# VH-VL binders against Collagen alpha-1(XVI) chain (COL16A1), part 2

Target 1, 182 residues: Collagen alpha-1(XVI) chain (COL16A1), of Homo sapiens (Human) (q07092r50to231)
Amino acid sequence: GFNLIHRLSLMKTSAIKKIRNPKGPLILRLGAAPVTQPTRRVFPRGLPEEFALVLTLLLKKHTHQKTWYLFQVTDANGYPQISLEVNSQERSLELRAQGQDGDFVSCIFPVPQLFDLRWHKLMLSVAGRVASVHVDCSSASSQPLGPRRPMRPVGHVFLGLDAEQGKPVSFDLQQVHIYCDP
Key: E = the ipSAE of ESMFold2; O = the ipSAE of OpenDDE; V2 = 0.75 times the mean of E and O plus 0.25 times the DockQ between their complexes.

## First folded at step 1 (VH-VL)

Design A11 (from A01 with heavy chain D31E A33G A97T D99E Y100F E101Y S102D G103S W105G Y106H; framework fv_alirocumab)
Fold by ESMFold2-Fast, scan of step 1:
Structure A11 (fold): chain C 182 residues (1-182), chain A 120 residues (1-120), chain B 113 residues (1-113)
Amino acid sequence: as target 1 above (182 residues)
Amino acid sequence: EVQLVESGGGLVQPGGSLRLSCAASGFTFSEYGMNWVRQAPGKGLDWVSTISGSGGYTNYADSVKGRFIISRDSSKHTLYLQMNSLRAEDTAVYYCTKEFYDSYGHFDLWGRGTLVTVSS
Amino acid sequence: DIVMTQSPDSLAVSLGERATINCKSSQSVLYSSNNKNYLGWYQQKPGQPPNLLIYWASTRESGVPDRFSGSGSGTDFTLTISSLQAEDVAVYYCQQYYDTPYTFGQGTKLEIK
């Protein structure tokens, strides 16, 4: 796997507040500045077509009216190759990816448990034509996902981006990892 | 006009070096992966190297790995192949090719080729 | 590496007749996630660069005459020219783009009888 805290340079970004606790995990507080890196630096060959993205996160109250990208990889023109979008009104996650024919393919996962102002472990797994989301100790939810374009090492990776305004979104992180063997 | 034009080929002694260039026009160069494909006289097509649109990904045929370096300059719309430690078996026409889309390895546009001759 | 093998190495076909060229890959080039075969066909006329005829095993490139068709899936592929024209005299190559290194078949030389 890969530690995305390292690959996205979160420890080196001064605008990310590091909350150090001698008795607990390091907490990274996002929102003061965009978290982004060129895709080639994070995924030199592009994001694998099969992967698992694992985050330990806490969603804050002030995000409840936002639609925003928890994770996104863009193409060379700035359009999403793949995005994991938080829909706070519906309390759901939407996975969206570029389809083979140029239209987006997507699937939606209800995740009301993420909106309780507590720490949660979230896993997104993409394998073949199936995407799955697992929150904490709950059962995995699986959805069909249509045919996708192969991921390309172009554009930028974003973490915590407002979908309409491109402004950074405030939330807390302890862990971000990607595995190529979902 | 959508085209690729190679240059830089010529006669070189074994162990020598050459730098090939490919000037691209008529498409958004930085959005497409580019490749070099060679063809020895009277022989078939042999893939040499690939580079992504961003330049962040490169790969090489085992026969040239460690000797050849692919690169690009998007501001000049130009693809390069630096060829070092040349061998007689590197003698070929070298074609510059454009991928259909970035990271799709079928080649929808080819240059006219440039001949590299490595004397025995 | 994925090895591409064409058959025959050469064939002669009369004008107006059907020409058939076969291509076999050493492993499947079908990607299950998008159900696409990462297989293309190229035509190379003497003294000219290759030009793309077919991609995704069966999709004709823009400007390619409809007498050219591709078929097959997984490991076994065919290029068919339904009614040979004089301008079709060329060497034909199949290519897989499923994985690097990208590999070509050895080529099939098509001549008029």
Scores: ipSAE 0.000, ipTM 0.461, lowest interface PAE 18.6, mean pLDDT 85

Design B01 (framework fv_becotatug)
Fold by ESMFold2-Fast, scan of step 1:
Structure B01 (fold): chain C 182 residues (1-182), chain A 118 residues (1-118), chain B 107 residues (1-107)
Amino acid sequence: as target 1 above (182 residues)
Amino acid sequence: QVQLQESGPGLVKPSETLSLTCTVSGGSISDYYVHWVRQAPGKGLEWLGVIYYSGSTDYNTPFTSRLTISVDTSKNQFSLKLSSVTAADTAVYYCARDYSEYWYFDYWGQGTLVTVSS
Amino acid sequence: EIVLTQSPDFQSVTPKEKVTITCRASQSIGSYIHWYQQKPDQSPKLLIKYASESFSGIPSRFSGSGSGTDFTLTINSLEAEDAATYYCQQSYSWPLTFGQGTKLEIK
């Protein structure tokens, strides 16, 4: 697997607050600056076609009235190759990817448990024609996903981006990993 | 056309810090990244590191403990600082542009020779 | 890191000859190889990107080919101004690396 905290250089970014919790893991507080890197730097071969994205995160109160990208990989023209969007009004996650025929394919996962102002472990897995979301140890959801265009090592990776204004979104992170075996 | 130009002291004493500036004209700094590459006299090219418009950096091993690359977006300037220099750091230092993260260098500065000598 | 090995290290050639320079990667790198020309006392100049794509303004006598581990830069009819050192560079993996260079001298 890939540690995205390392690959996105979060520990070396001055605008990202590093909060040492004496009774727990280091907390990274995003929002003061964009979190983005070229896709080739993060995924030199492009994002794997099949993968699991695992985050340990806390969604802050002010994000509960926004729609924003938790994770996104763009193409050379700035359009999402794949995105995981937080829809705070619906308390859901939407996975959206470029389809084989150029249209987007998407699926929606209800995740009301993420919106309680507490820490959660979130896992998104994409394998074949199925995407799944797991929240903590007790939650699971699977949805069919249409045929996707192959991933390309172009564009940028984003973490925490406002969908309307392109501004950074503030939330807290402990862990971010990508695994090639979902 | 985008132009890059390196500047800084041509002589640095052993154990001191080598400091260079790359000034970029044309284009938006949000559209590209600046890399630093050096070349010892009569030798090949060696990649040192890169800075992204976000301020994030990536450095080549063995330079991680000695190298700092920074950006001043208000001046369109990139800086390289290499600490604890020795004679082995004598080289021509180039800044080079990477447009849209393709990781090839389409435009290079003219290069500046830095000699490390007592 | 990915090691790039160029051959030959040095070649003395006659004008109008066809020249082939090779670059071999220590692991498969797809088509993520780029070629540069460096004339004495000048900065490097991009010739070919992504194994086979000519950069803007580069003479048609320069071409690139290859994929995986073996790559070639070809100069179809050598000109006197082509006396230079040629470098390959990979962009497949971090850190970015260059080959050791091939120096061409015109007789």
Scores: ipSAE 0.000, ipTM 0.463, lowest interface PAE 15.7, mean pLDDT 84

Design B02 (framework fv_becotatug)
Fold by ESMFold2-Fast, scan of step 1:
Structure B02 (fold): chain C 182 residues (1-182), chain A 120 residues (1-120), chain B 107 residues (1-107)
Amino acid sequence: as target 1 above (182 residues)
Amino acid sequence: QVQLQESGPGLVKPSETLSLTCTVSGGSISDYYVHWVRQAPGKGLEWLGVIYYSGSTDYNTPFTSRLTISVDTSKNQFSLKLSSVTAADTAVYYCARGEYDSSGYLFDYWGQGTLVTVSS
Amino acid sequence: EIVLTQSPDFQSVTPKEKVTITCRASQSIGTDIHWYQQKPDQSPKLLIKYASESFSGIPSRFSGSGSGTDFTLTINSLEAEDAATYYCQQSYSWPLTFGQGTKLEIK
């Protein structure tokens, strides 16, 4: 596994506010600047076909974007290879990935618990033809996921990107990790 | 500059396995998507399959049961094996590199091609 | 699979003439179209990528345009060395597919 805070240079980005609580972990406040890196610098071989993405995050009341990418890897044309989208109206996450036939394969996870203005641990796991979302210590929600194109080390990785305007989205983050053995 | 070179027998008997090698120079093969494309005499180009950096493969549907693409990183070589060949498999076979800086799904450098005739 | 249909199949052209080759996709593919030149007894050579971006070393007389389903390769002033078969290729969807080709002969 590896730490995406390091791979995306979040600690070295001056526009990302670092909030220290003496009784808690360091908090990174995103939204003031784009969080992006070329895919080849984050995932030199592309994102693995099987992985787990783990975040500790807090979604803000005043995130005004209806739909935004929590995590996205694009191809060279700027189209998503894979995206994890937040839908604030439906209180859900949508995983979308390029399918074998070029159409997107997707699954939707209702996650109303993420929208309570409190810290949560979120895990997205992709293995074989199943994607799963696990919030805090609750049981996992699993969905079938169609056959996908292998991930490629092209395009860019994004955290917190508005789907309509391409602007940074504000939310708080304590950790983000990728594990290659879900 | 990157170079690709196909090699293999020019004549294969019906029902046998066609085996070709693509040798790559001018970079690490682990950074390449390598595709195989063929062209029957007087016909257009037909995509056969690709091997990705991960070693995973994707094959065009008509070839899924007969085609194997593999890589030998120690020799800087990719191979194509097509089993149970017939006269319809007579073609010039190309290996081609997927363009790294873009998407890997267009072919920026091609080998010279090798003609394979399926005949007894 | 996405089918690419080129027109014309064959064209006999005069030097310095402006030549237009069309490629139509069976469904919308954005700008994920690429153009190749194949001279007799040679391997294909990439000319234009992503509908309109010239590949390194390609003469400026070659240009591409289009989006969605309709794409065009233009040779603004034909040279004798441009006698070749031209292929479009889509990268939007697996399997990767080519058009049937357009053969240009010089008069």
Scores: ipSAE 0.006, ipTM 0.472, lowest interface PAE 15.7, mean pLDDT 84

Design B03 (from B01, 13 letters changed; framework fv_becotatug; at its last look DockQ between E and O 0.06; V2 from the best seeds 0.00; counts 0 for: pae E 15.6 > 2, placed apart)
Fold by ESMFold2-Fast, scan of step 1:
Structure B03 (fold): chain C 182 residues (1-182), chain A 118 residues (1-118), chain B 107 residues (1-107)
Amino acid sequence: as target 1 above (182 residues)
Amino acid sequence: QVQLQESGPGLVKPSETLSLTCTVSGFSLSSYGVHWVRQAPGKGLEWLGVIWSGGSTDYNTPFTSRLTISVDTSKNQFSLKLSSVTAADTAVYYCAREWYGDTYFDYWGQGTLVTVSS
Amino acid sequence: EIVLTQSPDFQSVTPKEKVTITCRASQSIGSYIHWYQQKPDQSPKLLIKYASESFSGIPSRFSGSGSGTDFTLTINSLEAEDAATYYCQQSYSWPLTFGQGTKLEIK
C-alpha cells in the first residue's frame, strides 16, 4: 500500500488548509482547489485490478444535495475508468468502472451513516467480481461487480470533484490510502 | 512533428549549478511526463527525474537534494537545475517524453554534453 | 529500487548471426520492460515496449520476450547497422531504472 496524501501532493498544495489539533490528527480541508494528478504519477501501472481504498473523512452539510466523485481515475479522453460517486440525496456510494466491452459496470452501497457531520472511516475493497464497503469497521456491505477492463496509467486521478460542474467539493480528510491486496 | 531539444552551457565549474532547458513542440501538454536522463562518457543511461503536466516532480534518490525540474507551459520549456556539481556530473543530458501514461520513452531530444571542469 | 542486470556486457558478432541479450530484474516486474538501441553519438531509440511489442517502424529481426524477472532481446539475423549499445528499462516502479547496457560490435 501507499499514502495518497503524498502521491496527490496534498501537503504541498497551499490552497488545501492544514488544521493542526494538539489533541488529534492533522486535518486537510479540501474544496478551494482541484485535487488531481496524472494517473501515471500516482499509479505507475494504473490502479490495480484488486485494491482497497481507505479514507478517514467528514462530509460537510453543504454537500447534502450534490452528486460528486469522492475518487475517480479517468482515461486519456477524460472519461472515467473507475469512479466512486457520492449521491448525497440518496445517501449512497456508487462504484462505476469500465466494462470489458465498453459499457460501465456498477454497484450501489447505501451509506446513510456517512451523512451525520462526523468523522468516519470508509473502506472500499475490490477483489474478483465483488466490491465491498465498510464504514467505521462495521461488517462489510458487498455487491457483485461485473467484469472490468484493466485500469491503465492514463488520464488523471481526482479527489472531491463535482459531477455536474467539475469544480472542487469541500470536505475534510485525515487519511487516504491504497492497498494492493484487499 | 513531435520534437524535443536540449540547450544550455556546455561547460560548468565545480560547485556551481548546471542549468539546462528542453524545448518541446508538436504535442499538447495535458497528459505528458517529461523526463531527464543522463549518460556519462562511456557509461550507461541514468534516470534523473520527471515533471508532470500539473507541475509535480519526482527525482531519483541520489539527486533529491540537488535537482530541481520545472516547467514554463507558456514557452513549452522544461528546465533542469543540478546544484553543487562535480566532475562526476559530466555527461550528455537528454530530455525524453512519456505520453498519455505510456510507460516508455517514445521521443528523445538529441542530447547536450555538459562538461564539469575548472 | 529495481536493479536490472544485462548480459553480456560486450559481444563481438558475425553478420547474419542470431544474437540474444538478457536483462534480469531484482524482483518481478510483469511485462514492464522496454528495450532501446543507442548508436554512437546518437540518442537512444525505442525498439520494444512491454517486453514483446515492437515499436512502430522497427525491423522485424528485433523481438523481445520474457516476463517476471527474465527478459531477452533477440536480433534474428544481425546486420551491420545493428552495431550499437542496447539498454533495457523498467517502468514497473519508481524510480525508473536502466540496465548497464550491452555493446554489440560487428566482426
Scores: ipSAE 0.148, ipTM 0.715, lowest interface PAE 5.0, mean pLDDT 87
Fold by ESMFold2, look of step 2:
Order: structure tokens, then C-alpha cells, then sequence
Structure B03 (fold): chain C 182 residues (1-182), chain A 118 residues (1-118), chain B 107 residues (1-107)
């Protein structure tokens, strides 16, 4: 699959702090600089219809932030094609994707466990008309998802984008991958 | 051997800025956060804020306008500045270590008393 | 913010006695509670993490229990060196908060 640490050039970005971890992979501290790359560099043919997004992350408390995009793919004009939005107040994730008829299709996953200031493995799986979220090895949630427009390989991919201000969001990351076969 | 040590002036005048340094050794800064906690004489513990080696911070709500926490990783030093102090800021100030994401304090400095008085 | 209320505030205890200290949270916090011991003129020392996990090097007479809103620190067969003030601390949400403390004295 696609190692987004490589595809987003995180190791080559000097503003992103790399923290050695004796218990596991390097820790990447995001928030000091934008994490974005052209979609054609990250996903040359766009995201496939079915994929899994896997992150190992640590969410921090930001009292004035209400919503932010953990992951977003836009078109060339900045219009969203797919996004995974974190709502820090509601402690939930919202998946939104452009629908076949032009309107967005979406579903919401409660994930209060992600907000305990500890490391978690988060998996979003999108397979046809179903999306699911798994947190660690203990909880899973599935939701129906309406028919989606195929992803176009234009625009930009973002990690950690404030939904209102459009600025980088602080969080820590050990892993981010896209798998094309669920 | 893990070690944290607070240093700074023991006496600060009202309305001035309290400035403290925590010098650390015996562990890699990259895997830990450093917190500041204070204790007024005869009172309990009060969390002030945290910083990680990459510079990210979180502050306790009453202190967001007065408190600045910073780090100089080349000197193994974490700093606290608290502006516009009053007698209510008289306390023993501690720095304490957090393993990344496990928010409990496994090692503490010995503490330094700061008295706010004319 | 989450308020932690300890009971009792103060207790005078006899050596070898079993001592129980409680900590009550203002909302459910799972097991995200930690216990510290502070002797006079000393820094706090971590005893128990995550409600019931003994920290390395802590005597086995110290144990913790509880989940949700009600937590307990137990000292079996108290020793003279255990005279101290004990604090609970939650790590469920920011800001981090401590209980007001429980002071134990030896009779």
C-alpha cells in the first residue's frame, strides 16, 4: 500500500520534529508546518473505490479548536472530494465524500476513546456502500455510505488542517498508510 | 540516572514576571513532556502546563494569558515565565516528566520556592 | 474541568493497620487516575498508575482499585514511613487536576 509518511515527504520536512521512541517507530510532531502534497504525487490515479486508511496517532487537547480535518483530499480549486473530520467537542469522526449526484454523502463515528491523551491505532475502511472505523483491537463501528463519485487525481492531500482557519493542527503521528485491498 | 532540577530567583516583586528554568538529564527529551506543577504553602498541587521537546504546549485555563513555557533542547532546559504575579502566586514550583501520551508524572524535580512580596 | 474529591482530609493511624483513601471524580473518567505520595518537604512520588497498576519499585502493601467515578488507594499493614500526604490525579482530560490531598499521621 501507500506509505503516506514517504508520499507526504514528512521525513524531509525540517519543521516537523522527529522524536526517537525506544519502544517503537519515530514520532512525528505535526502542527508547525503545513502537511500537504499534490494528489498526483500521493495518489497518481486517485484513491481507489475501496481502501483503508490506517493511522497511529496521539490527539492533543486544543481548547479553542472545534473541528479539523485529520485527512482531506481536494480538487484543484480546493473543493473537498473526501475528508475525515475530527470534532473535538463531540469526540467524533465524520467521513464526507462527494456523491454521485454532486451532493456530499457522509457518516459519523463516535470515538471518545481517541481523546484520552494516549496513542491509538485508527483504521477507516471504505468498501462500496459501507464505511467502518476501528480503534485499537477493541472497538468497531460501521455506517452506511451513499454512492460516491470516483476520486479525481487533482488537487491536494492534507493531514491536520483546521476546518475554519485553514491552518496546521498539532498532533503526533507514528504511522499513516493507505491500503488498497481491504 | 533521571534528574530534573528547578532553578530561579526565590523572591519576585508583585506585578513582575516570575522566571524559572528546569534542567534535565539522564533521558532523551524527544520521548517525554515536561510539566510545571505548583503548590502554595500548606496547600495542594496545581497543574500549570506542559511542553514537549518539539515546542507544543498546553496551559491550565486560568494561566493562558500570563504563562509561557518554552524549551531549549540544546541546553536540556525547560523554562517557565509567569507575568503579572501577585501574592497568590507564592508557591513551590516543580517540573515533572511525562512519558509521551501516558499523562502521569514518574519523575519530579525537588521544587523551588518562589515568594511574591514587596 | 474535572474535580477530584478525596476522603478523608486527615487521618491519624496506627502502624500495621489497613488504611483506605478514596478519590471521587465529578464525572466518569474510566481508569485514568494516578496516585502520589508526598512526604514533608519532598516532591511527590508516583505510587499507582491507571487506578490499579503499581509503579516500579513501590512496596506491595500499596494497591489501588476502582473505575468510573470512585477510586481507592489501600495501604495494607501501614508502616511508619507511610506517614505522608496522598494525592490522586486524573489524566482523562485537560486541564489535569489533583485531589485536595489526604494527610496520614502515625499515632
Amino acid sequence: as target 1 above (182 residues)
Amino acid sequence: QVQLQESGPGLVKPSETLSLTCTVSGFSLSSYGVHWVRQAPGKGLEWLGVIWSGGSTDYNTPFTSRLTISVDTSKNQFSLKLSSVTAADTAVYYCAREWYGDTYFDYWGQGTLVTVSS
Amino acid sequence: EIVLTQSPDFQSVTPKEKVTITCRASQSIGSYIHWYQQKPDQSPKLLIKYASESFSGIPSRFSGSGSGTDFTLTINSLEAEDAATYYCQQSYSWPLTFGQGTKLEIK
Scores: ipSAE 0.005, ipTM 0.462, lowest interface PAE 15.6, mean pLDDT 85
Fold by OpenDDE, look of step 2:
Structure B03 (fold): chain C 182 residues (1-182), chain A 118 residues (1-118), chain B 107 residues (1-107)
Amino acid sequence: as target 1 above (182 residues)
Amino acid sequence: QVQLQESGPGLVKPSETLSLTCTVSGFSLSSYGVHWVRQAPGKGLEWLGVIWSGGSTDYNTPFTSRLTISVDTSKNQFSLKLSSVTAADTAVYYCAREWYGDTYFDYWGQGTLVTVSS
Amino acid sequence: EIVLTQSPDFQSVTPKEKVTITCRASQSIGSYIHWYQQKPDQSPKLLIKYASESFSGIPSRFSGSGSGTDFTLTINSLEAEDAATYYCQQSYSWPLTFGQGTKLEIK
């Protein structure tokens, strides 16, 4: 797999605070600056058809309920190809990807347990026509996913971007990995 | 009051290792990162590296093979080791505090001159 | 690395005059620029943080402005004690970098 902390240059972004964690790994505090890199740098061989995205994160309390992209890959024109969207109001995740016919295919996962201001391990698994979300060891949900268009290699990868204003979203991160060929 | 103070040998021979210590007081090491910055005589400021409160480090690219920064929490000290020094390493060396992960330097040591000479 | 280019390199001015020092970044860095004053045989001192925020204890005659790539440090009415070298520094990305410095002399 790939360590996206490195490939997204999180440690090389001084605007991202590095906070000591006496009980675990270093904490990266996101939200101060956009987290983005060209797709070719993050995924030089492209995003595999089957993959797992794993994050250890703490979602912050928002004064305004909003929708934002935890993870997103755009095309050369800036349009989304694949995204993991957080709905803070509904306390759910939505996986969206371009379908073969040009329309988006998507599935929604209720994940209220992520919104308790505590650390959680989140895993998104995309395998064939099924997408699954696991939170810690306590909950799992699987949803059908329509056929996807292959992702174009040119574009950008984003982490923590709001859907409305395109601003960075504040949350804490310990781990972010992507695994291929699960 | 917040204080940082550099200490170490003022003279180092070529090819040897330059070792400096930064002693801090007036703040908790668990909350702040400390950076090393040097200034050659009559020249500008050059960033060398950082150690964050979590113990993680990062070094400027030219020094990745020669520079080591560490912390001794029990002594409230940070250390810099620069190996294989040359005359180009002659400079005043500063340790500086960053503010809670915001990477501006609100407090600096007085600096210590290190001359590399045979 | 992000290159910061200051202008001018040297400036000689009369007391009470307005002084402007510019700092240009090789790429957009938002407001992640900071200004320092260094007097001879002293360590740098923080003047302005994040382009326009005055640091504690800094006289009101010092101010900063700018965003993106172009930044300015302004001394509204120069005092004799302001003779020093001034540096801009970016904290947007690693490695941290400084401008080459602007030496300010008082006539």
Scores: ipSAE 0.022, ipTM 0.614, lowest interface PAE 4.8, mean pLDDT 92
ESMFold2 (binder alone), look of step 2: mean pLDDT 92; pTM 0.946

Design B04 (framework fv_becotatug)
Fold by ESMFold2-Fast, scan of step 1:
Structure B04 (fold): chain C 182 residues (1-182), chain A 120 residues (1-120), chain B 107 residues (1-107)
Amino acid sequence: as target 1 above (182 residues)
Amino acid sequence: QVQLQESGPGLVKPSETLSLTCTVSGGSISDYYVHWVRQAPGKGLEWLGVIYYSGSTDYNTPFTSRLTISVDTSKNQFSLKLSSVTAADTAVYYCARVDYYGSGEYFDYWGQGTLVTVSS
Amino acid sequence: EIVLTQSPDFQSVTPKEKVTITCRASQSIGSYIHWYQQKPDQSPKLLIKYASESFSGIPSRFSGSGSGTDFTLTINSLEAEDAATYYCHQSYDLPYTFGQGTKLEIK
């Protein structure tokens, strides 16, 4: 696995606020600048077909927009190869990826617990034809996910992007990590 | 407005290292990455390489062993070093910007270019 | 690498003519084509991005179209100031590549 804080250069970006807790972990406050890197620099061979994405995050009240991307990898046309979208109105996460048939495949996870203005650990795992979400110490929620096209090392990786305006979304992070053996 | 300006010696001897600087004004260096492109007299444009705001680089295959691109964020400057030059490296050298905020992979602003002649 | 081939290499045109420049990619590149104008002894200037989107301040006579492998830059009514060399550029994959250029000369 690898640490996306390092690969996306969050510690080297001056516009990202680093908030030190006297008795807790470092907090990174996003939203003041774009968090993006060319995909080739983050995932040299493209995002693996099977992976786990782990975030420790806090969603702020002003992130209650209709739709924004928590995590996204685009293709050569600027469309998502894969996206994890936050739907603040429905209080859900939608995983969407390019399917083998050319249409998107997707699954939706209700996660109302993420919208309480508190820190949460979020785990998304994709293995075979199943995607699962685990929040904190709760049991995992699993959904079927259709066959997907292999990921390619093209386009860009984004964290915290407004789907309509392309503007950064403000939220707080302690950890963001990818594991290739979920 | 964003402006880019190349500077460096206009004459370099064969086998020496060509060194250029690109100075950026009018924008935050953390909001974009810079590419280097060259153009031999009377010829087309050739991409050399890029430096991302993370400091990571990618180079065009013919230049991988000779090319180094670096950034000094405190000075808003990018640097290009090309070692072991020959007459074939005679060209106008441009730095050009890609704006991350614009979700772009296009060169929205270019420097004025600096001519480097490689001659003994 | 992705090879971009422009057509024509050179064209002499009269004012007010409609000019079409074509760029063909050696493989499908979606809409990751951008067009630049370069006048003698000047740097290139962005005209069109992502095949069809006009850059800020560019006159409406310039337009772009295409997807996949075939792309077109159109100048709908050529002005004297449009005498320049035009380049297509692909950002689909590294290394970035340019077409060989199309030189427009106005009578």
Scores: ipSAE 0.006, ipTM 0.491, lowest interface PAE 14.1, mean pLDDT 84

Design B05 (framework fv_becotatug)
Fold by ESMFold2-Fast, scan of step 1:
Parts: C-alpha cells; sequence; structure tokens
Structure B05 (fold): chain C 182 residues (1-182), chain A 119 residues (1-119), chain B 107 residues (1-107)
C-alpha cells in the first residue's frame, strides 16, 4: 500500500491548509485548489482492479454541492474511469466505474453517519464483483458491482472536486491510503 | 496591527554562519506561519523556507543542508541560521507572515536586513 | 519547481496610462498566484491574492485576473507613487517561487 497524501503532494500544496497541533493529529483542509496529479505518478501501472481506499475525513456542512468526487481517476480523454461520489442531499456515496461493454457500472452506499460534522474513518474496498464501504470499525455495507474495464495509467487522479462545476470542494483530511490487495 | 522586524549582523565573513532574528509584535504567532525570503542586490525575490507554529519546517532545496529556521514562542521570535556562507549569500533578508494555515501568500513583511558576506 | 515568467521586464510609462503586467506559470496553478509591489529600499507589499482578490487597503486601480497558467495585474490609471517593481508569486506547490519582476518607471 501507499500514502496518497505524499503521492498527491498534499503537504507541498500551499492551497491546502495545514492545521498543525503539537499535541494532536495533522489536519489537511482542502477546498482552495483542486487536488490532482497525472495517474502515472500516483498509480504507475493504473489503479488495480482490486484495491482498498482508506480515508480519515470530516465532511463540512457548508459544502452544499449536490454531487462531488471524493476520489476520481479519469481516462486519457478526461472521462471518469472510476469515481467515488458524495451525494450530500441523500447522504450517500456512489461508486461508478467504466463497464466492460462501455456503459458505467455503479453501486450506492447509504452513509448518513458521515454527515455528523465529526471525524470518521472510511474504507472503500473493491474485490472481484463486490464493492464494500466501511465507516469506522463497526459499520459495513456491500453491494454487487458489474464487470469493469481494466484501469489504465492515463488521465488524472482527483480528490475533492465538484462534479458539475469542476471546482474544489472543502473538507478535512487526516489520512489517505490505498492498498492493492484488500 | 502585526509587525515583523529582522535583526542581526550586517557583515558576516565567508565560511561563517549567518544568524538572523525576526521579532513579531501585535499578534499571536499561533495564528500564522513565518517564511524567510531573500533578495540579492539588484535581483529578484527568493524563497528560503517556512516555520509553522508547531516548530515544523520546510526548506527550499538548495538550502536544505545549510539552513535552520527555529521559533521561540515565549519571545515571539523566529530565527534563521545559514551556515558556510559565501559572497553569493549577500542579500537583504526578509521575514514574512503567512496568515491562517499555510495560505502561501505574505500579507505582512519585515523591513528587511542587509547582510553582506565579505572579508 | 514551478517557473513564473513575467512580461515586460521594464516599462517606462506616463501618469494616467493603463498598465498590464503578465505572469505565465510553467504548469497550471489554478488561482494560486499573488502579486506584490516593491518600492526602492522598501519591503514588498501584497496587492492581490489568489489571482483576483484585492488585499485590504489597496487602491481600486489595481486588479488581477487569470487562471491556470496565464495571469495579469492591471493598473487602470497609473499614479506617480506606483513607480516600483512588481512580482508575481505562486503558492500552488513547494518550493514557493516568484517571477523575475517587472520594473515600472514613471516619466
Amino acid sequence: as target 1 above (182 residues)
Amino acid sequence: QVQLQESGPGLVKPSETLSLTCTVSGGSISDYYVHWVRQAPGKGLEWLGVIYYSGDTDYNTPFTSRLTISVDTSKNQFSLKLSSVTAADTAVYYCARDFSYDEGYFDYWGQGTLVTVSS
Amino acid sequence: EIVLTQSPDFQSVTPKEKVTITCRASQSIYSSIHWYQQKPDQSPKLLIKYASESFSGIPSRFSGSGSGTDFTLTINSLEAEDAATYYCQQSYSWPLTFGQGTKLEIK
């Protein structure tokens, strides 16, 4: 596995506010600029077909976008290969990926517990034809996910991007990791 | 009203350590970060590094082995030490404030202090 | 590192003229560009932050625009006190970098 804070250069991006407390965890506040890197730099061989994405995050109430990408990898033409989308109105996460036959495959996870203005640990795992979301250590939800196109190391990785306007979304992060064998 | 003021020797000999202090008044140092920027005579601005209120630092790559920035919260002071100086280190040195969690712009600057490296 | 290229290096201008200074980044920095004015023997002074946001107390004749790689600082009606060197600075990525500066001289 690897640390996306390092690979996305979050510590080196001045538009990301660093709330440093010597007695507490480092907090990264996104929203002032999009977080993006070429996919080749983040995932040199492309995002694996099976992976786990782990975040420690806090979703803010004044983020009132209808839909935004918590995490997204695009293809060479700028279309999503895979997206984890936040729907603030429905208090849910939607995973979408390019299907084997060209259409998107998707599944939706109700996660009202994320919208309490508190810190949570979120894990998305994708293995075979099942996607699962875990919120904190005791919460779990699994959904079937249709056959997907293999991921390619093209396009860009995004973190915290408004789906309609393409503008940065403000939320707080402590950790972002990805594991190739969930 | 926040003010920053640099102080230190105006003349440093080659191979010695350049030592500067930035004294802050009129605000809490926990509300901002302090950067050091220098300007050689007749040249542009060059970023040296930053210190966060936690004491953590980031330095510009050419200076990593020679530069130390530190903070004394009890005195509201930041310091810069640059070792093994040469004539190329002759410059006006500024401390500058980065308000609110690493915004990366400098809203207030010290007056600057000229340091000449000469024998 | 992100390189910022300013144009022009030098311009001699008459009071009341409109002046435009440009800054080009070697890669997209979105809106993470800031503009400073430096008069002789003085420290730099922040004019514009995040491409277009005026800093407190800055005269309305100063404005900024642009996004991505191309940015401009405009002085709509130049005053004698505006004789200075102007610098752009990016905060998108470390290390923080400045343009080489544009010197304005008033005739």
Scores: ipSAE 0.006, ipTM 0.479, lowest interface PAE 14.2, mean pLDDT 84

